# VHH binders against F-box protein At4g00755, part 9

Target 1, 377 residues: F-box protein At4g00755, of Arabidopsis thaliana (Mouse-ear cress) (q8lg03)
Amino acid sequence: MDFVNNLDTDTSLSILSCLDDPSDIVRASAVSRSWRQFVVKYSLSKNLCLKLFHQLSNVDHIIETSNDRNGESSEAGSSSLMDTRLLEKEHRAFALLARGCMSSPIESCIADAIRASSTDNYPVESILNTLEKRDRIGRTPSYWSSTGQHKTTVPESLLYKLIGDLCLITEVSIHPFQAYFQRGHPIYSSHYVRFRLGHEKDNSPHYNNSQDKKGEPGKSSIESNYVWTYTSQEFSMAQENRLQSFQLPEPVLCIGGYLLVEFLGRVQTQEMDGQYYICVSHVKVEGRSLAKSFRVENVDDNGKFGLKVLSYNDPKKMEEMDAEAGQDMDAEAGQSQLRNLEQLLNLLHRHPLDVVDYVWPDESDDEYAESEDEAEP

## First folded at step 1 (VHH)

Design e5 (framework vhh_h_nbbcii10_fgla)
Fold by ESMFold2-Fast, scan of step 1:
Structure e5 (fold): chain B 377 residues (1-377), chain A 124 residues (1-124)
Amino acid sequence: as target 1 above (377 residues)
Amino acid sequence: QVQLVESGGGLVQPGGSLRLSCAASGYTYSSYSRYALGWFRQAPGQGLEAVAAISGSGDSTYYADSVKGRFTISRDNSKNTLYLQMNSLRAEDTAVYYCAARPGYEYGSDFDYWGQGTLVTVSS
């Protein structure tokens, strides 16, 4: 049924605008030359992306590598042919982008911990401890702690770099820390948690090029060096020793790849000093990373950016190839080394007088964990 | 198995400098660069204190506030050697200095490797 040739443009556009699946738009473009020209001419893939994520209107230009397509070289002296090629380029890029946002696997999206607003007993109680799903290493506690405060209204924050510059975030999970070694086993948490997503400011010092040490506190620099394009509602935090998951009402597209977790309203004082602390043992972020297909270049102060297409291949196939080849081994090795430093320091700082006794965690802990997982008689 | 041997300790006057070395054996070439390494000290009658630590790549370092700006930790992965450059030494820096290695992030299977220690005395 070739209604595109038989109906007026407005009627055809009205019918085709009912397509909300990127695959349906791609199939429509494959039906005939007229359907493909219509899909490309009226930017249906781009319009679908803008309908799903309004911030994609900030795509200033699209960059493709020559290796991804035959004959993508620019042509001089033909503006009409150049316009057609630009529309086809946009169609390819936005179709891939829509597919990535709808169909990419949900995975853990934190690449790195950058800094906290404050840190008590640095580096023992640093943000780096939140990257691992644990509250202890053998007999030594593992958590991030803010500095103590007399005021309940002083907020704290944790800053993370996400995997890639373009991520669709669905959920953030927080595990408060319960001080099982203190009288009354207090839970050091906040009344509310709020999430922000954004990017580095144009021409600001990047954290990769900063003189500040990773995980070291810097309250003023977080607000001065980042632009927050999304701010969530304040989620109520249960005062319980468990991983608490906060699902965003709508999936949020993060352009620039930075997440800020804000803790609002201090709850628990420490008996020893009467001050309020906020402590976290684990932070996890789930979403769809588009890092295999896209990069974001030159995000300006108005939020406009270049969208670089890395590959038009199926992101799932690329992920399988990367997992088998171990292409991200260098980044993972770097993260493991930082966690190693933190653990070495934690063992010695917490038990300096018992270091000889604690430095050798015994294999019985592994045997216990295996018994718990399997037998549990 | 991993063994650590410290050297370079001795008597130095206040304001002087000293360079400690820690030679590691028992590593494969590739495994050494994945270990985090640190310097610790114990003053007479005191507990063990962390001084400085360095990641396997050398890109991340830690320093105790008492030594920050005066001491520099570095490593040479081709020689399996850790260094501590100590400048502007004070009487309070007098201690036995130990190097330590932590293999990978492996809960329950890891144990820290320690050297025998080298004595640093800062006295006029």
Scores: ipSAE 0.000, ipTM 0.300, lowest interface PAE 13.9, mean pLDDT 73

Design e6 (framework vhh_h_nbbcii10_fgla)
Fold by ESMFold2-Fast, scan of step 1:
Structure e6 (fold): chain B 377 residues (1-377), chain A 124 residues (1-124)
Amino acid sequence: as target 1 above (377 residues)
Amino acid sequence: QVQLVESGGGLVQPGGSLRLSCAASGFTFSEYTRYDLGWFRQAPGQGLEAVAAISSSGSTTYYADSVKGRFTISRDNSKNTLYLQMNSLRAEDTAVYYCATDSYYGSGKYFDYWGQGTLVTVSS
């Protein structure tokens, strides 16, 4: 039954507005020309996106990269035709956006580490170490350390760039660092962790990678150059040597691609100097990156932005095409891979014959690691 | 025991091809476990050189300029195997090739492990 042709507009709109799955709206638009025209005319894809993610109300305009057949109308400049073109453009963009948010694979979303609020023994104990899922490289500890403080209330923060300008974040995971080489094996952590998502201020000096080294302590405060559009609750940190996962109550759409991790309330002093430190071995962010389909342009201080559509191809098909090409590198993910590869190369140059697997003993504490590097006769 | 086992090396004439494999045991390649994998090589009398790297999802790859367009890195997470397809081999590609992976986190075992290496000799 084609109810769009048999019911009044209000009844049809009420029924179609009950569709909360982007796939259902796309299928409805494929049933017949009248269904497609109805979906487009009443902006159902856009309305679904706004219902799912209120931040999308900040889309100021949509920019399509020109892969479309040039279908310039002979009635070009007609207000009615211009309105129809805008509605079709919005339908295409928001339908793709809704699909991306609901069906894109959940993946690791950190592209790069930018800087920390403070760093002890730079560059050895820099934020760059938190990109690796390890707490040591061979026998050398790998972690980020804040500078020491005598006050427990001094916060610390870690700033990351996410993969792409538009990323739906579901989970942030933090691994506190346990100093296995110190007496008592202290865990240098915080009582609470809080997450912020946002973008660069439009009047801030752009980060110049040629002048500022990644992970290098900046001269200006982190907070002065960014606008935080989302702030999470304060999550309690267990004082345990394990990866701790913090699920956001609802998936959060990050526009601009920046994450700030804030550590609140210092817990552990160092015996040698009596000062409080915060140390982290790993930070992981999971979500759905829309980098292959979208870019965000000109995010202003009020959060308004231009949504640029890069491709209407299925994101899964685009992944298959990228894998088949084999040569194209996503700039942000590629840079992260190159840093991981460089760290492995540095380990081999420093300790080519001393790289050893660790196995923690089954007895209560992991005080002494056991090597599994036993040569066969 | 965690182990990386490399295979596929051998003697080949210039212009020939070889496919290297690195099979992992004692741990699993997974979408929820971020293993960044790569190939390195060491030519006689030279230092260790990075050849290629691949992300956990397989979507991002890196190639050294000396091999770009000739070598292809790939992975099969279901088979727990990393590959390097080497085409149009040259005498300067002669080296011991190593497989590398980051430490496995969350198992209570922390390690950076290099494969045992496989010798590739390109000569007439």
Scores: ipSAE 0.000, ipTM 0.203, lowest interface PAE 15.9, mean pLDDT 72

Design f10 (framework vhh_etentamig_d1)
Fold by ESMFold2-Fast, scan of step 1:
Structure f10 (fold): chain B 377 residues (1-377), chain A 122 residues (1-122)
Amino acid sequence: as target 1 above (377 residues)
Amino acid sequence: EVQLLESGGGLVQPGGSLRLSCAASGFTFGDYAMSWVRQAPGKGPEWVSGISGSGGSTYYADSVKGRFTISRDNSKNTLYLQMNSLRAEDTAVYYCATSPYYYDSSGEFDYRGQGTLVTVSS
């Protein structure tokens, strides 16, 4: 018998609360049926994820692509059977989510350039130019330019769509533009840059951005169509012709997949008109995209959303494998609190988790994999 | 083959108004920023006003701010300059100008028309 059966709930929670690594919680759920039931019953995977990413409290319901054997999510007031199914569903989803946030590779996360707050000489000086690591194509300069302003306090912004609806953002990089074709080679930049992450407003979302011309100034205000759930500090911009990288103090989970870059405090006037301009040659975003494992469905105006899990594996098969592994480990686990904890930690560290030990892996890690059709004629 | 043809100049009294036009052909007009440049007798060329390809941004030299208005009609490939409260100092040949790059503050232009004479005299 394991210590969960032999000790009171408070003591068992104290022991299992020593596990703060999502992988160790997954391993603990594989120790025995009783341990798995305890991890599921007290929502340990979900609770750890909520401590790491408070935005996950906005998960309204979980949608699994497989409809067999898992049943559907139930409304509040569910039966005990439905409550058990919901808790198991949450355990599976949050365990996979924790893996994605902690172990997915850091990659470039911009999918599309959407619009700018203003654009001078559209379409030549559009936001689309910022997607490439260049300031010129042959003899033609490549950059985004705002329209001119007399006041230094008028902000400008660039709006991007991220890869997937759920993305953990770590770094944003900005390359100011130096006008090498103008006298004095001025750098048109801002004193500060600030980043916002968010989603489209719940207002007929399915056709909103897909019908908009990419890079064209929108007919509607950015504020009227988007909700910003995260706003960064104001980062100082060096007045230099180089790519400048801004690390977020902590990785930020973006729900909805939109990034706004705001430029604050105009620096450089143009000699011909005396007006302030802001110009950018390149924008890069680094993070962990969860697009292969998750989609976000129906983000409402209060930030509540459906978390859709993309899964290949049968949930019952995963549960059976977890239960089998747990039963074998429970036989070794021990008999006293101190001995059981020592044995548990030794077992967890001796048996690293395989991909099969996680709730369900992605169908493929390479979305650009070429089909290798070989047939002997 | 880029062609710019200015019109609308003439003799006007101080305080009067004139509207200049520039008909453009041989290039995708709406993709290029356009400028008005003037040259007074015995002086070098002076940039007067500029407008972005879309018409969303307009620029003026300090000497003409509040008096001149630049505009364009991309459907007609035509650039305009509305000149109000004209002064003797505004007497010059006015040229329509463009560059394949953004307007160069150094005063360099790829193309310039034949010009239209504006004389402000009592």
Scores: ipSAE 0.000, ipTM 0.163, lowest interface PAE 15.9, mean pLDDT 73

Design f11 (framework vhh_etentamig_d1)
Fold by ESMFold2-Fast, scan of step 1:
Structure f11 (fold): chain B 377 residues (1-377), chain A 120 residues (1-120)
Amino acid sequence: as target 1 above (377 residues)
Amino acid sequence: EVQLLESGGGLVQPGGSLRLSCAASGFTFSEYAMSWVRQAPGKGPEWVSGISGRGGSTYYADSVKGRFTISRDNSKNTLYLQMNSLRAEDTAVYYCAKVEYSGYDSFDYRGQGTLVTVSS
C-alpha cells in the first residue's frame, strides 16, 4: 500500500515532487516512518519553497528558538545523524514557510515610514503623512512633498519598512495629492511609478569593522544603504485625485522587509516658483506578512541570509485566536489615532496658531548669503 | 489682520526701470515666503517671482528671468521687486502675496496692487 517502499527512488521522488500543497507533504510524512524519512531525506518541503520562490535558495542556515544557532554542538555523533537533524529542521521550517506564503491572510503591510529622497518644508510635508488615508487634518493639508526641481527626469522615492522581514507583496496603492488650495487645483504627480523590494546593505559585523570607519557621505543615501532584489515594471499613473491600486503581476516575496516607491517623470509645476513637485497623500501596501513566524538575519553581500523561526503555530490560527481573545477595538484604527495625535502635536509645536504657514526651506549656500542686495552701484 | 501695501508703480518707457515695494504687517514677516504676482489687462494672474523667508533662495518666471530681482528687508517688513529692461508685455497691476495654504487661493492678497504701464 505504501508506494515509497515498493517503487524505485526516482519514481517515488517524481510522484512526491508533484505535491503542491505544504499540508500534503506534512501529511505524507505522517503516514509512516518510511514516508517521513523519504520526505526529510529528499528535502521535499524545501524544494516546494524553491519552486514557488527562487529567492529562498539564498537561505544559508535555519535558526530555531532552540539551541541550534548555526553552531556546532558538543555531540560527536555520526555525520549522517547530524545531516538527518539538519534535514528535519529544514523540513519543519520550509513546510511552515510554504504554508505561510500560500495561506496567510492578505493585510496592510507597512510598519513604518523611513525616509524620502527629498522633503519640502520638513517636517510638515513629510513621508509620515502618507501613512494615513487623508489629504487634510482640519485646516491643515496632509501630504508628502518632494523639493522643487527644474528637470522632469529627476526621480523621487519613498522608503518604507514592512511588517516583518518576510512579506509576500500583492498590491501597492498610491493617492496623489491635489492642491485644493491652489488655483486650478493642480495634481502634483508623476507619469510613472515603480516599486522595489529589498534589504539593508551590509547588515553584518563587517559593516562595523570597515565601512563605518570610512564615514563616506554616499552610505547615508537610500541607494547606498539598501540592496534591491526586485524591481517592478513602470506603472502608468493616472492624473486623477483618487487612490490608484497597482497589482503586481505575480506576488513577490520581499526578503529584508523594505519597499521603495519611485516616482518617474514630473508632470506639474507650481505657479509660485515654476518648479516641478511630486506630492502624495497616501501609500498603502497589501500582502501576506510572515512576521509572526519568521525573521531574517545577517544578509550578506551575496544575498545569503539566516532564516530564524519564531513559532511553528499557524499564522492564520494565531490571528483567529488573537481576534477571539482580544477586545472589539480595531488595532489599525487605534494606531492611526496615535499617529494622528503625534502629528498634530508636532504641528502645534511648530505652528502654535491653527493657521497653515508655508515656510520655504532656505536652500541657499551659507557662502552665498549676502545682505547687500539693495545697495546697487 | 494681514495687510500688504504695494507702491512704486507708474508709467515708464520700454527699456526703463522701476522698483516696487510692499509694506507688510499683521504677521511675522521673516517666517514667510513672499511672491510678486501680476495681472495684465484682460488676462488672468501670472506669478512673477518668489523669495524664501530668510531671503537666501529666489525664484523667477522665465518671462522675467535676468531682468527682475526680488529682495526683502526683514528689519523693515518690506518686499521689493527691481524691474529692469521693461517691455510692453510687463504692463500689469503688480500684487505682493504672502505664501500660505488658505482655501482656494494660492496666495493671501490684501493689497490693491500697484499699476505698471510700459509705453512709449
Scores: ipSAE 0.000, ipTM 0.128, lowest interface PAE 17.0, mean pLDDT 72

Design f12 (framework vhh_etentamig_d1)
Fold by ESMFold2-Fast, scan of step 1:
Structure f12 (fold): chain B 377 residues (1-377), chain A 121 residues (1-121)
Amino acid sequence: as target 1 above (377 residues)
Amino acid sequence: EVQLLESGGGLVQPGGSLRLSCAASGFTFSSYSMSWVRQAPGKGPEWVSGITGSGGSTYYADSVKGRFTISRDNSKNTLYLQMNSLRAEDTAVYYCAKGHRYGSGTYLDYRGQGTLVTVSS
């Protein structure tokens, strides 16, 4: 039974338009050539993508760079007409996009740290320290610190580049920094955290980006160079020394590959100077990166962009290779090791005691109370 | 400096075979996964095959599975692609790449100049 051939176009469109799962549309297109032609002709894959992610209405054009589609075509005698080819191109691209958004593995999505709104004692207390899941390197603390402020209302922000130009973001995790080397072990955090996703402005010179440039209080220079297409709710931060995960109510498709983390409402003053600081030891972002399949080109001031298809290859093959490359020391593992060495070299280049010694109390307290041995009678 | 140099391309008839080679230098070859990527005339790059650093696992695009075989010789710092049962649609410039992620939003400077494979009668 093939109802597309037995019902009129209006009835068939009504039935197929009720499909809410991209996989169902892909399966429908595989049933017969008539079903595939119908799915292609009426842009069902594109329409479903637009229902799921309205920001995809900003796709200006599609560029195919992969020839793998020859193996995916189930139609033996496809038309050579340009109109049919354009519709088939849209179907392939949006079907792949929908599949990626629904079924790609959830992974860590930060590619690089770009800059902070401010940095105390640059480069020792830079945003780069937040890329690694740790609060110390040997005996030396590892964290990002804002500059001090007397007002609780001055926000701070951290800017990151995501893996690829298209990422479906599900969760952001923040580990506040606890100053274990200060009396009372204060946690320098914020009352709230908020997330923004977006892209560079059309005329922004990304080659002039500085990862740890001293910034103004707040984020005016960051906002003038980027367009934020999504802004989350303000999430409450628990004042605890743990990785805190903030799950977005719905997964958000980031077009352009930039994430801004904003810290709102200062909590903790430093006893030595009475100023409020915000410090973070780790930032992690989880989502579905579409970098293996897509790139975004030429995002203009109206948000219009070119969608470039890199590969129609089975994502399972790429993930299997990723898993095994992890056992063999892949290039990404080497890059992580290089970042660790660069952080250590930054600490050695500057005399860290000029900074850390200023923060530490003079030792006339109870050094032995911090010993692990004292916890085990 | 990481360098990759492809060779072995040429003109071959449909159903024929070719073996591509990639000479690698400037890094610890056995510690990294390697890939072959091709680009057909007027089209963009397509990932073809990958192999882990040890050579213990291999992966293939559906379009070449059963026809192409990737291998490596870590003692010679050389990557190979054995191509059998070649078809007209296999016509492309073939590139060697360090790692398994080509075009993953990260610019990889490790691919070489490429070697042209033309399948025609």
Scores: ipSAE 0.000, ipTM 0.235, lowest interface PAE 17.9, mean pLDDT 73

Design f2 (framework vhh_etentamig_d1)
Fold by ESMFold2-Fast, scan of step 1:
Structure f2 (fold): chain B 377 residues (1-377), chain A 122 residues (1-122)
Amino acid sequence: as target 1 above (377 residues)
Amino acid sequence: EVQLLESGGGLVQPGGSLRLSCAASGFTFSSYGMSWVRQAPGKGPEWVSGISGSGGRTYYADSVKGRFTISRDNSKNTLYLQMNSLRAEDTAVYYCAKEGYYDSSGYYPDYRGQGTLVTVSS
């Protein structure tokens, strides 16, 4: 005799509500038909998800794109059958969601760089430079730079799109830029960094054309185009040339897939103009992306959204299969090559001769060209 | 709608002290840097002091460094300026300002309050 049949409902619910692992809830639902009906009836998987992430109360409806059964069983019967099917659908979706949030691999979660609050010498010193773990390409420094400011309190920000619409973020890492080519090798950083997670306002691409080129008319501010559902504490930035990792006190579930990095308090002036700059060579975000299993549809002004289930397969097993095929590694290599090409094309926009000299620099030619100048300087 | 209301100005003798306050509303106060700007009669505006959103960083113009202290109470949405060892040259209208910012669409300017008059005179 199992205890669900031998204990009162309140006692059984109290015991089963103590299960914090979605695998334990799934195993409980597999013990017997009575246990499964109890787990489904009292929405234990959904309640676990809501306990872990209150934002999941904003799931308005669930859409399933894969069917485990051919056709549908003919269930001429009680009107409560539809309620049972809805509860079973919720159980499947929320069980998978909880499992994804707790057991999916921690990986790099930035899909794309969207825009910066400002950019000096666009497009050469653009946010795109922060996607790669480097501070130079040959002789040319690689970093994002804000425009100069006389006030230390003017903030700057970098906006990123995360991999997938549903992502659990654990850590953000920032590498400040040290100007190794300037006297004193200054580090152009901020005193503090703060992170925001959220989604696009009105879910309309034409209001959020974040791929707009600099100088295009009708661009809206970042604040007008996004709804920020999470704001972190201000983390202190060490004034050091290293990748600095900021671990969130608790993992944060991002619905909508946007990250804003805010830089607060300017620390370093440029000797040439006396203005404060903020420069970053690399930004990295680590978390659990649920992109393989879920999509978010139609986020409204109240934060309500549709949860689309793409597959009930274990995300970890799916990634292992993709890794064994080697296709993801080829895709990553291709993306890095495309980014390198885009950076090279951006350099060509600034000055073609400088880029030609950079791509095929003759170090001896630089030295010998100077020695050929017979004019006394 | 951003609103900033300064108070605490008045007449003081040289060497005296005053504490200015600025009540802020219409925005998430702790998320923005704040500053004090002054304008003396017949002169242009002069930036005096700035403070980060958290209050962890403070900045001062050379003319007031060591004499003035900027602070904030984020629980009360209030900015303060403690002014010590006041001089005749500190006579000005003092304005509370929300710092401006840049984004990909352009520069958005500072918001300033209506000001409070400080007169340092014997």
Scores: ipSAE 0.000, ipTM 0.159, lowest interface PAE 17.1, mean pLDDT 74

Design f5 (framework vhh_etentamig_d1)
Fold by ESMFold2-Fast, scan of step 1:
Structure f5 (fold): chain B 377 residues (1-377), chain A 121 residues (1-121)
Amino acid sequence: as target 1 above (377 residues)
Amino acid sequence: EVQLLESGGGLVQPGGSLRLSCAASGFTFDSYAMSWVRQAPGKGPEWVSGISGSGGTTYYADSVKGRFTISRDNSKNTLYLQMNSLRAEDTAVYYCAKGSLRYFDWSPDYRGQGTLVTVSS
């Protein structure tokens, strides 16, 4: 005899609705068959997820790849039995999602650099330089630079693909670039940074099928290819040569896996041309990636999407297993080495006017530390 | 010791042409990018054009693109700026400088004495 059987429905629902931890709801569903059926019947896991992330109301349907029938909901022989199967499917998916959001490790969440709003001296000063924690390679500076502008109000942006289609973002860190090789060691930054999270537009070029070169400047409006579902406050950027961390007031669930960093209010002119530039040496994003458990399919113009479940294995246990096996770590290390080699080859064999053909005073260079000696925030 | 000596400036009417020369010494000329920078009376320096050490790559400011041509003769250690379709706003002292726009030290030790170009009718 438990209280679900002995109390009226309203009293039991009131008690169980006081559970605000997704793990507690999952534990409740394991107590007995009556408790599990109550949790499923009243959609407690889904309702808790919706309280935490109202964007999850946009889940149109759930696809389970572990089943031999991805169209289970369309195979109803009885409406009552079909409703029960749908509720159980929702319970499984939202319980897994809740665990992922609460217990997945906080990690670096950038998968790739996609595009900058502009790039000076492409490809040497491209967005690709921001993926690595450094401001130089030997004596050669490493940073992204916008093109010059006469007005302070012209914004710039950097576009990134996140690890997975569902990612809970907690923090974005930006390292402005200080030109240690120029007189006065100017910092080319912005007054404010703002972050947007979103997804690709339906029928636009898709990330997996894109023929666009990474880091290419000035191609088609970002607004024409992406939909931004979250926009942060404008964070003040200190005019300092350090990694600056911007914690979001609340963790934000990104559906679609894209991050836009916007730089607002230009600060520093270059002495030689009198134009305003924005330069960044490093961008880091921290959060909880749900890539091992979920994929997002077919986000429509109304924000509705299909939630595809890849595995019901505990996301934290899968992460620990993958770390032990070294699979994701090996892939990430290999990708970093390929990026480093490509950037070095571009510096040595391309754009000789901008970087390779000039020798600056070494005394100015020694004021800056390489990435491993870089000052911590 | 870097030495840069500009010549070829003078008075010219709008729509006219001038060719500036810069004789370089004290460094391995063909190993360095070179630039032309101008400074109009009462204004800050403005980068005009740049050329790679080999001469294979050239860059121009939007204000001069299509009108000016930068070139170099590495056998003579000489940098050139061919200026066509000159306008009143091109009036400035033109300086030869060692290096590209971003890696350019505007100190007197890294630029020449300049040559005055006056565009007036």
Scores: ipSAE 0.012, ipTM 0.294, lowest interface PAE 9.1, mean pLDDT 75

